# Ledger of designs, part 7: VHH binders against Actin patches distal protein 1 (APD1)

Target 1, 316 residues: Actin patches distal protein 1 (APD1), of Saccharomyces cerevisiae (p38281)
Amino acid sequence: MAFLNIFKQKRGDEASQLSAKGREEISQSIKICKSDDAANEHSCSGDCKTEIEEGEQAFAKLKIEHETPLLNSSKTPKIHFVVPTSQIDWQHDACLEDPKSVQYKISQWCDKNSAKFSNVGTGKTLNCAVSSLPKDIMDIDVMRGTKNNVLILPYFIWLNDLRSDDVEATLDGLVPDLLDENISREKLLETRPNVAVARERAFVFICSHTTRDKRCGITAPYLKKVFDSKLQEHGLYRDNSDYRAEGVKIAFVNHVGGHKFAANVQIYLRNPNTLIWLGRVTPTIVPSIVEHLIVPEEPTLPFPEKVRCIKKYQSW

## First folded at step 20 (VHH)

Design x3 (from w4 with N109D)
Fold by OpenDDE, fold request of step 21:
Structure x3 (fold): chain B 316 residues (1-316), chain A 126 residues (1-126)
Amino acid sequence: as target 1 above (316 residues)
Amino acid sequence: EVQLVESGGGLVQPGGSLRLSCAASGFTFSNYAMGWFRQAPGQEREFVALISWTGEVTDYSDSAKGRFTISRDNAKNTVYLQMNSLKPEDTGVYFCAADLYYYWGDYEDSDEYDYWGQGTQVTVSS
């Protein structure tokens, strides 16, 4: 009984941090769940419950900052390049570790071109992240980091077989097209043979950058377990060998800022094309996130007080 | 050992100018965005300016916009803050800081920075 009260109190405190104006802002991108609906603990299977309990025990040992309002504590990406590494942790400088790597070149390109595209398209930033998404371990150039596939969000496309030496030339052409609202996805696909559609319903990225912050390393696996379990209930779970369309991919990512707000979770919905970036995510709320935000054709957002940033993009 | 050493602070009259420098050592300077923060007496530390690792991206606090210019020389492992049209309200200790992951847009949060200098005093007074 005492644990439930502490959780309710903490939730109450966080809820109080979101102003009416903040709620309105969020509502422009996504419908907010009714408070009663969010609290309705959608029943996890027995295993899911156990996972939540174990996760909560682990979370209880961590020091998470609860005082700072989360809304607009981060910026929404204009383009988010996600590079597969098959790793769950990275060096402190992650994308910048190897100057010959695809992720390095992309990061540099993003920096050099951010100003150029500042007023173009939807969103604010150009950035690159490394992820636990699977890389092709059979390709020596991929293993060397000089070649890789790159997931491009929120556009839900793959740029395949991108080489480090070709990053600049490739992105110089591709990014303007992506940001041009007059260019359809179909046209893009027709004109670029190395571009393919990401068939996932959604991508969920959980910061797991342990080298940067142990809290992320501890929290991320527990959250992933609960996500996976809940998604399995709906037939939306996809492991690395499951290439079926319309699933949800859960992956770990390097530092996304705000370790003090662990856990950080970035959710990209394909339809509607929306990014929901959450902070202070706990195992207990994951089922609700899945049930309301991911599973339905018309998503609704539980726990709006957890939003760091949110953006609805143009649908493709 | 990682070090950030600020210099260039001092006493200046209102309307005057100062150029702050921050010399970095002990880490790969070009991999970090550099920021300037300031702390007035009895106040919290506040963001002043940021420059990306290549120098192509800059941002400023509202108070600094139009008056301050951040720049960097990666060959010298140094970041600069040119401050013009200084006001008494600009008085405080100015800190240099390094951030690897500025591109998530939370670089106004001091907690995101990995390394900090000891600061240099800037006093604007008639």
Scores: ipSAE 0.853, ipTM 0.927, lowest interface PAE 0.7, mean pLDDT 93
Fold by OpenDDE, look of step 20:
Structure x3 (fold): chain B 316 residues (1-316), chain A 126 residues (1-126)
Amino acid sequence: as target 1 above (316 residues)
Amino acid sequence: EVQLVESGGGLVQPGGSLRLSCAASGFTFSNYAMGWFRQAPGQEREFVALISWTGEVTDYSDSAKGRFTISRDNAKNTVYLQMNSLKPEDTGVYFCAADLYYYWGDYEDSDEYDYWGQGTQVTVSS
């Protein structure tokens, strides 16, 4: 009985960190759960409970910063390029390790073009991440890193078979189109045969970059287990062989900043087109995230005090 | 061994200028954004400026905007801070730092930086 009370006290302190103004800001992008609804109602059944407990024990041993307010501690991406690697950890430099890689070229392009697009579209930054999403292991060029599929968020599209040598030319054309509100998704797809719509309802990215920060490496697997378990209960889980639409992908990503706020979780909802970036995510709150934010057609956000940044994008 | 060595600090009158340099070694300089921080006596370390790995992106604290300019030379593994119109409030130890993941926007947080210099003293006084 005493152990449950210690976790409640720490949660109470975090809730106090979000100001009324901050709540209002968040509410402009997404409806916030009523305080009573978020904590009590949606526990994992059976095996999920055990997973949560194990995770919480592991989390309790970590030094996580709890004093700094999280809201606006990160910038909202204008475009987030996510490159599959089939890995759960990476070298320290991650995207910049191999100059011949697709992720390297994309990262360089993002940096070079950030200023150019600073005032175009919604969001602030152009980012490239590597992820645990599956890469084509049967393609030698993919294995060499010189070719890959790239997930482009928040647009929920795949850029297929992108070669490192073609990154600049491709993105020079594609990104302006994406950021042009006058260009419909249909038109984009019609004119670009290597672009496809992502089938997922949502993407959840958990920072797992152990080489960069051990806290992320330790927290990420526990969170993923709970996410997966809860998604299975709702029929939203998809493995690599499940091509059914409207699933949710839980993937690991390299460092996304704010390692002291581990675990970091980025949630992209397709409808509404919204990014919710959470810090200090623990296994205990994952069921609520799934039940209130991911599963419903009208999402509501539990634990708004954990938001690092939030953005509702234009639907297209 | 990773090293960041700051230079160019000194005593200057209000309204004067200084150019700080930071020479980097022991890591892939071109993979890191570079930042400048400063710490006044009895104060916490604060963000001053950032420059991305290619130099295409720069950002400044509100106090530095319009007066300071950050630049870098990747061939020389060096980052610079041109400081103009210096004020007594600019007095402090200036630190050079390297940040690999600046692009998520939390580069004002000193905890995100991987490597730090020992600092160079800047004193603005009449």
Scores: ipSAE 0.780, ipTM 0.907, lowest interface PAE 0.7, mean pLDDT 91
Fold by ESMFold2, fold request of step 21:
Structure x3 (fold): chain B 316 residues (1-316), chain A 126 residues (1-126)
Amino acid sequence: as target 1 above (316 residues)
Amino acid sequence: EVQLVESGGGLVQPGGSLRLSCAASGFTFSNYAMGWFRQAPGQEREFVALISWTGEVTDYSDSAKGRFTISRDNAKNTVYLQMNSLKPEDTGVYFCAADLYYYWGDYEDSDEYDYWGQGTQVTVSS
């Protein structure tokens, strides 16, 4: 009884933090769900319900900040490079662990070039992250960190066989083309043999960076279990060995800022091409996120008060 | 042991200038974005300026723009804040801080910073 009442009390307090103006701001990017979110938080079968209960018990022991309004607590990426590592945790300076690595070179490029692109494209920032997405452990250059395939969002493309020594030259050419409205997606793919379409309907990244903040490390596995279970119900689940098109990939990602707002979940939808970044995500609300944001052809947002930032991209 | 040591504070008349320095040790300085914050008594730390780890990106609070300049010298592991046209409302303790993940855009939130200095007092009065 106390458990349920505590969660409803916290949900209500968070909901009041979102003003009518903030709600209108969010609605410019996505339709806000009209369903009763509290009554719909747990739409889940069998094993999924048990996973939610276990996760909620683990979450209850964490000190998560609930008083600061979430909207606009982060900025939306213009381009988000996601580098596979097959890891769920990293050194504190994740992308910068090894100066010879692909992710280090991408991070360096992003920093050096962010001002150059400030007035073009949709979104604000150039970002590099590392992730639990799989890398080719049978390729020695990949294991050394000097070669990788890199996911580029919101464009839903892979840049394949990228060598760290080639990052600067490659991105100096590729990024202006991605941001140029006069270069079609078809022409870009035709002229760049190392660029391929990412076939997923959506990517969901859960911050898991334990070395940076233990709250992220504790929360992420419980969320993934519930996401995986719910996606399996819809035939959309894709594990690391499953490359069937039009599914949803769930992956862990390094720290994305705002660790006091754990759990952080970044959701990239391909169509409509939209980023929804949520904070304070708990296992109880995951089924509603899947049912309203990910499964429908027309997504709706069930928890607008949990939005840290949101962007519907126009240049995809 | 990580240390950030500010210096260069003091008493200055309105319209005057000060140059703050922050010497860093015990971490890989060149991997970190560096920020300056200030704090008046009874208030939370207020963002003043940020410089990215390569030095190519800078940002300032509205009150600092046009008057303050942040810079860094990675060879000396030092970040600077040149403060011109000082006003009484600039009075406070100035802290330098280090942050790895500035590029997500929440670097005005003091909770996002990993390391903090002890602060140096700046007083602007006649």
Scores: ipSAE 0.615, ipTM 0.850, lowest interface PAE 1.9, mean pLDDT 87
Fold by OpenDDE, last read:
Structure x3 (fold): chain B 316 residues (1-316), chain A 126 residues (1-126)
Amino acid sequence: as target 1 above (316 residues)
Amino acid sequence: EVQLVESGGGLVQPGGSLRLSCAASGFTFSNYAMGWFRQAPGQEREFVALISWTGEVTDYSDSAKGRFTISRDNAKNTVYLQMNSLKPEDTGVYFCAADLYYYWGDYEDSDEYDYWGQGTQVTVSS
């Protein structure tokens, strides 16, 4: 009973931070759930309940910042490059630790070209992240970091077998095409044999960068467990050996900003093509997120007060 | 040991100019975006300017736009802030800071910066 009261109080405080104008802004990208609907769909069956309880106990020991409004505390990516590493933690400078790595080259390219594309396309930033997505451990060049497959969001495509030495030339051609509204996905796929469609319904990235902040390292595994359990209930869970389409991939990522708002969760929906970036995510609300935002064909957003940024992109 | 050392502050008249420098040591300077913050007496620390690790991306607070210019020399591990057309309201302690992950767009938040200097005093007065 005491835990429920503390949660209600914290929720009340967070809800008060979102203005009517803020709600309106969010509603331009996605329909907001009714408060009652969001609260009622916290049901998780079986082991999920235990996972939530255990997670909440862990979360209760953490100091999370609750005073700062979350909305617009981050910027929406124009392009988010996600590099598989099979790791759940990284060095402090995750993408820049190895100058020969694909993630290093992509990060540098993003920095050098951000100004060039500042007024092109939807979104604000060009970003590269490393993730717990599986890398090809049978490829020696991948293991050396000089080659990798790269997930490109929000376009839901894979750039396969990208070599560090080819990053600049490749992205100089690919990124303008991606940002050109006149270039269809079909045309892109036809002209680029190393580009493939990501068949996932959604990607969920949870910041787990423990080396930078222990709060992320502690919170991320608990959230993933609840996500996985809830997705399994709906047949949407995909492990690394499950190649069926229309699943949801949950992965860890390096620092995405705002450790003080742990846990940070980035949700990319393929249809509608939308990014929902949440802060202060707790195990208790994860079932509702899955039920309202991920599972339905027409997604609705629970807990709008947790939005750091949101963007509906053009269908592609 | 990580160090950021600001210099170039001083007393100037309204309309005058100053060039601040921040010398970095103890970390890979080229991997970090560099920012300038300032704090007036009795006020909160506020964002002034940012420059990315390659120098290709810069951003400024509204008060700094058109008057201040941030630049860096990676060979010298130094970031600069050229301040022109200074006003009394620009008075404060100016801090240099290093941010590894500026590209998420929250670089106006001082909590995102990993390293900080001790600051240099800038006073604009007639």
Scores: ipSAE 0.859, ipTM 0.929, lowest interface PAE 0.6, mean pLDDT 93

Design x4 (from x2 with G105N)
Fold by ESMFold2, last read:
Structure x4 (fold): chain B 316 residues (1-316), chain A 126 residues (1-126)
Amino acid sequence: as target 1 above (316 residues)
Amino acid sequence: EVQLVESGGGLVQPGGSLRLSCAASGFTFSNYAMGWFRQAPGQEREFVALISWTGEVTDYSDSAKGRFTISRDNAKNTVYLQMNSLKPEDTGVYFCAADMYYYWNDYENSDEYDYWGQGTQVTVSS
């Protein structure tokens, strides 16, 4: 035959949880895969196949909640500050571990300023997370936690050399400019020497916060192995020392709610500028996620029932 | 051991007022958003109010808006619910709860909260 057509879409109790209204809501942000396309991307070979098998064995031992519908179980950020820590686990309170830290001050600023920006921009909330992204261990203030570079999504920029004592003043100026439709990206970058472009085409954050929930700590490494393998096949893999443009950075992130929906994976695509947050991600579905969401210039979503939240942002 | 202990419930006439308190221990109270829920007999827990960890964000259910005020005192590790113009339909057990990630999640959903109190009974009848 010229083409093998398979019309079996992935099905299960979870798939039936997504209503027609929910599916339509998702489709406003991203094109949903045809059932045939999603099914075609379920496997891989070599080391990737072995990594999937090992991961599935580890996942099978976990109690993961499958009854609650995922859509809108989380909120889309207006701005997501991601703070490097070079760590894969954190104390229970994560960003709030140390009141003198950059991430604490950002979190505090976000909470205090949430109402001020509630009616501007795209997305709902101002958020801060910590991550396994690398920090400069040669800088003593960075080691102490009072200075850092901060990734700002969905704007795909770095705010460099931010001191914890300067967070309030810096964000009071920067955030209104980011949210102001009359200020161009070019103008903002021209006037702010500490702001630089993040060159990745996508960031993938996998919840690894073992101290909050062991399911995150168990699942995250297995997922990263499969993501890494598939991205290497496409020349898009970027480890912490690889700054080549247009690749994909995978990092671990602290727990941000929904531990019973492990594994949690937040995917930020630069163009089209889109956040896709998936829950109940397993090693088996990672190849399809990579092939449909991350690799193509025109992404499609293979598992809409796994969306916790999704948002297409204006290009900036 | 984490504890949330509600107090201030009781019997009150329609149109009256009550002030509920929730004292927290065993965790860093100032890192958590705090919520109040209520549950009438035979009914599911219902969201009443939320206050963020700095106190700058508050939200209320439609039935509470304009009548109830949530507040907190981080020095005393205590959250409060001032309830005015009480109605018989406000009758139920009131629970306080703590949620670190209210800005990520649907905080009206009781499943999102990390810690719960045992509740205090509020009865509004003539």
Scores: ipSAE 0.614, ipTM 0.852, lowest interface PAE 1.8, mean pLDDT 87
Fold by ESMFold2, last read:
Structure x4 (fold): chain B 316 residues (1-316), chain A 126 residues (1-126)
Amino acid sequence: as target 1 above (316 residues)
Amino acid sequence: EVQLVESGGGLVQPGGSLRLSCAASGFTFSNYAMGWFRQAPGQEREFVALISWTGEVTDYSDSAKGRFTISRDNAKNTVYLQMNSLKPEDTGVYFCAADMYYYWNDYENSDEYDYWGQGTQVTVSS
């Protein structure tokens, strides 16, 4: 069909946008699939194949920008706080919609303290996002937004039972310790009973923030279906009720910039500890992303031209 | 209706100073980082400066560093650009812009900004 020709043509044109210098820059963080291998798509059958076809039809109706090179169109976080909301869409101002909320206080703390940490750690920025990760709806303070558990990446830890009134004091102590290369993960966990390891080997965040841009809201569910199906084939899929360790969690996240590069997908790998942020992700390429980037213990990157930013973090 | 209204432009001699203001309305100004851009005749829009929503983070283009100072007053919903030691190459239309996700994106890229003013002309000549 015409859709297949269009996708092949656009992938080819986009691939030429990545310079040799850009390709070398990416290779400092991750091994890039060899040219022939990277171009190959993995087959998908059954529900997965149907989900790809439906997703491609929905994507074909959207106006996605394909001419601007993606590399360095976004920044790598030094610390990325991810706040569960059990929601897939948010008000325009997302983290800042409720000044009493945990995510508002974290965002405020990040902004007020970013200069203090400009010269330490790996990565550039302190970031807060809200996500579809589940919150404890049985806790009244959580429902009020004044208490939550917070995922902290790239450290793959949870900061549990964080109250909005305690954010400043808590982060004033925790963040310097996280960024101190002389404080081990074991030591930090021994001294902080509210900090726990995340059970996942990887997190995949798909921008779904419809209120900010309908392209994100339309694309994200189709991508999640394909990711979920492919991860199930490998026994790595984890829904909200599946607590088995070493899986991959797919979640939706609020807008992070670059709507015209939809779909945006942020991938955090625990080992090697790496952020790969991709733009212009389509259902057709998801199987290759899963097979090369997520499943192997030694990941390789199949579509380097789709990288908005990438960072290999030091082991913690 | 969202509005960003620049003021304070004009004609100034080389070496002079000028202070631009940008008054904001129709959105929660204190939730946004604010930037200044400029566009010279025949040129693309160029990043000048950014200030974060709390005011704790500032950044400048190479040409602005040491000469320009960005500041904000959240009580007045206003961002400022103090321009000192002005040069003829600073001539252009200056735009203020609002970006909520400066810490994620390449805020030197004008495409990342949600809201724009109509601009104020700055001319530096003898």
Scores: ipSAE 0.570, ipTM 0.833, lowest interface PAE 2.1, mean pLDDT 87
Fold by OpenDDE, fold request of step 21:
Structure x4 (fold): chain B 316 residues (1-316), chain A 126 residues (1-126)
Amino acid sequence: as target 1 above (316 residues)
Amino acid sequence: EVQLVESGGGLVQPGGSLRLSCAASGFTFSNYAMGWFRQAPGQEREFVALISWTGEVTDYSDSAKGRFTISRDNAKNTVYLQMNSLKPEDTGVYFCAADMYYYWNDYENSDEYDYWGQGTQVTVSS
C-alpha cells in the first residue's frame, strides 16, 4: 500500500508540471484523455501483468530526473529517417561512426540542408536515426552499411535499396517533393520506383542506446515486452515475419536526446498523422498508451504530462 | 582522454572585441556540434551559441545575436567565438561544450552536452 502511494505522489508532482497553457498546446494536436479514463485502463491480462511488475522492479532501481518539465524539451522532426540495423545498441556515435554508411550520409545531408528547408513543411528538424528494425542480412552491401532500406516518417514510406553513394542525389530530389504539400503520395509512388508505402498503423520507437546511457538499455526491453503483450491482445502485434497490414511496429532506436528523461518513446500514428514523443514512460502506463492512443480510430492522449513534444502533420 | 581547452579570454573595455578559441582532443571533433555557454557570477550557466558538426547550422541566444559569431575549423579541431560590441553584462566564464545529437535535443540545455571545457574568463569593464 505504501509503494502505491509514493507512485501516486510522484505522478501528482509530474502532473503539476504541465500548465494549463501546456495542456492547451497539446490539445491542438490531439484530444487529451480524461484522467479517470487513463487510470482505469491500465489493465492487461495474463503475462502482461507479470511483465509490468518485473519492469517496475527494474525501474525502481533507476534514478530518473523528475524536476524538469518535459513539454517542448525536444524538437519535432520535419523528416525522420530511420535506418534498420537489426541492433539494439550502437556505438556512441550511432549514425556517424562509419563514414561509408547510409546513415552517415543521410545525417550529413540533413545537416547540410537544414537551413535550406527551415521554413518548408511541418516540423523543425531533419533527423536520422538507427533502429532495431531488421536489415537484409543476406545482402553483402547492406551488411557493409553501404546499402539499406530507409523508413521515412512521418510520411510512412520506405526508400528501398538506397546506396551511400546515391544518398545526396536521391535526397536532393526526394525531400523537396516530400515537403511539397502539392505532391501526393500516389504521385510520389508513381515517379519513384524505389519508394513504397509503409503499411503499419503506427511505429513506436523506444530509446535503447545503452552505450550512451544504461538506463535506456535497461528500460527499453521491459517497455517493449509490455507493448508487445498489449498489442497482441488487440491483434496489432507484428513480428519481423508478419507482413500483414495495419499492425504496430515496436522498435529500438539510438539516442534521441534527454537520457535523463528515460524512458523516451516516440509514437508515430499514421492516421491521424501525428507524432507523440513521451518521456519518463514506465511499464505501468504502457497499456493505457496502447488502449487510448494506438488502438482506437480516434486516438486520445493519456498522461499529457509525459509529452516532450507533439505534432499533428498534414494527412498524406 | 577527452579534452576541451578554452582560450582567448581576458579583460576588455565596453564596446571592445574578443575571440575565444576551444581546442578539442580525444574524440572525433567533426562528429559533434559545438556550443558555447557562459556563467556570470552568482548566475546559472546559460547558452550562448551553437554550431553543427559541418558548420552549416548556427544558432545564438538573444543576447548574442548580431554581436557574436560562432565558427569552427574541423581540420584544427577548434571552435571559435568572435565577440564584438562587448558589454559589462557579457562578463563571465565562457565554456566550450560538445553535443553529438544537437538535432534531437534542446541544445540550449547544458545537460544535453557530452563534453565540457574548464572555461575561460571574460571580463568587460571600464
Scores: ipSAE 0.707, ipTM 0.868, lowest interface PAE 0.9, mean pLDDT 92
Fold by ESMFold2, fold request of step 21:
Structure x4 (fold): chain B 316 residues (1-316), chain A 126 residues (1-126)
Amino acid sequence: as target 1 above (316 residues)
Amino acid sequence: EVQLVESGGGLVQPGGSLRLSCAASGFTFSNYAMGWFRQAPGQEREFVALISWTGEVTDYSDSAKGRFTISRDNAKNTVYLQMNSLKPEDTGVYFCAADMYYYWNDYENSDEYDYWGQGTQVTVSS
């Protein structure tokens, strides 16, 4: 009996949810931090420390589900289209609200073509999301929703000046090329002037979709403050107009399922090219996530019990 | 305001067929993937089938594959489940449900669905 209590003291109840098999599955994609490394002190002074304290108070008022194991509660995308909107909240139907919009056409294309690519590439699904990334408010067609630049992950590229009436033809050509192991990034960029490299080392997306779930709306701003502060300490913070290479961009995204597991955070690392989707993220663990997963050239995962899904993609 | 109304249940002999319908109102039906679940007394709801919002993607539980067919008619705001070769273990209350994020989540998990019907009883007995 005393022996069982010692193990609970070391990791707490949530850590016991991850089986040895689940831990082995995660280790195929990323090195998992040793317990003492994850507990290492990570300095967080001034605003960052205050932001953690304020965030924890806000989180404490929320009903967040802690009993269901997180691993494999979500799917890894084969391709993730992220559409800028300059918004932090959206109507309930998000991408599908306006049938003439770029994001609607992309979502429709993804659904129609899912089976066509089911056995090609790495990852499982074709996904579209809207985000707080900036759109060009000076372009009338962008403001109408019929033109945009679209971030394409895990390939770390921008598809620029995409018009909604061109989505089908453009993606019919681009996606097979992206999924073809014999077409290099260099060759793709050479032949497609509207495709540009995203220079960030990582993107971090935090679900903020308040209209869908109050928990996302409450938690997301507090998490972003802590991420931003910690990234600033490392010189990796990039606001929406900062294009310096090798930084990290934090953005909000629409609801992606699993709101009871708030906060949801999707992390795309460029090298090694990896998606780590975490649930039940709290302000207190953000510094460790930044220090172990985002900053190092060779990332390690500090909280494997918080993984909803993970995928290491082929290099591109 | 949001309603999902199942129909077509009943008593049928083993080996028989039924077609369930689920009529939707109060939301934009064509934006949602639709699923069917079933529940025997004292048991958790069990995934049966899913169809994506355009109809291009379908999936089935192991017990449903080869016997059941999910379909939808977006003009009628209706999803269907054609059930053939019915067995006594198919007995239960069948629910339709709506999920916008099937491509992100574990759509076999009933907790991921936004809207639910009241259910229709299917009994397979001789």
Scores: ipSAE 0.619, ipTM 0.850, lowest interface PAE 1.7, mean pLDDT 87

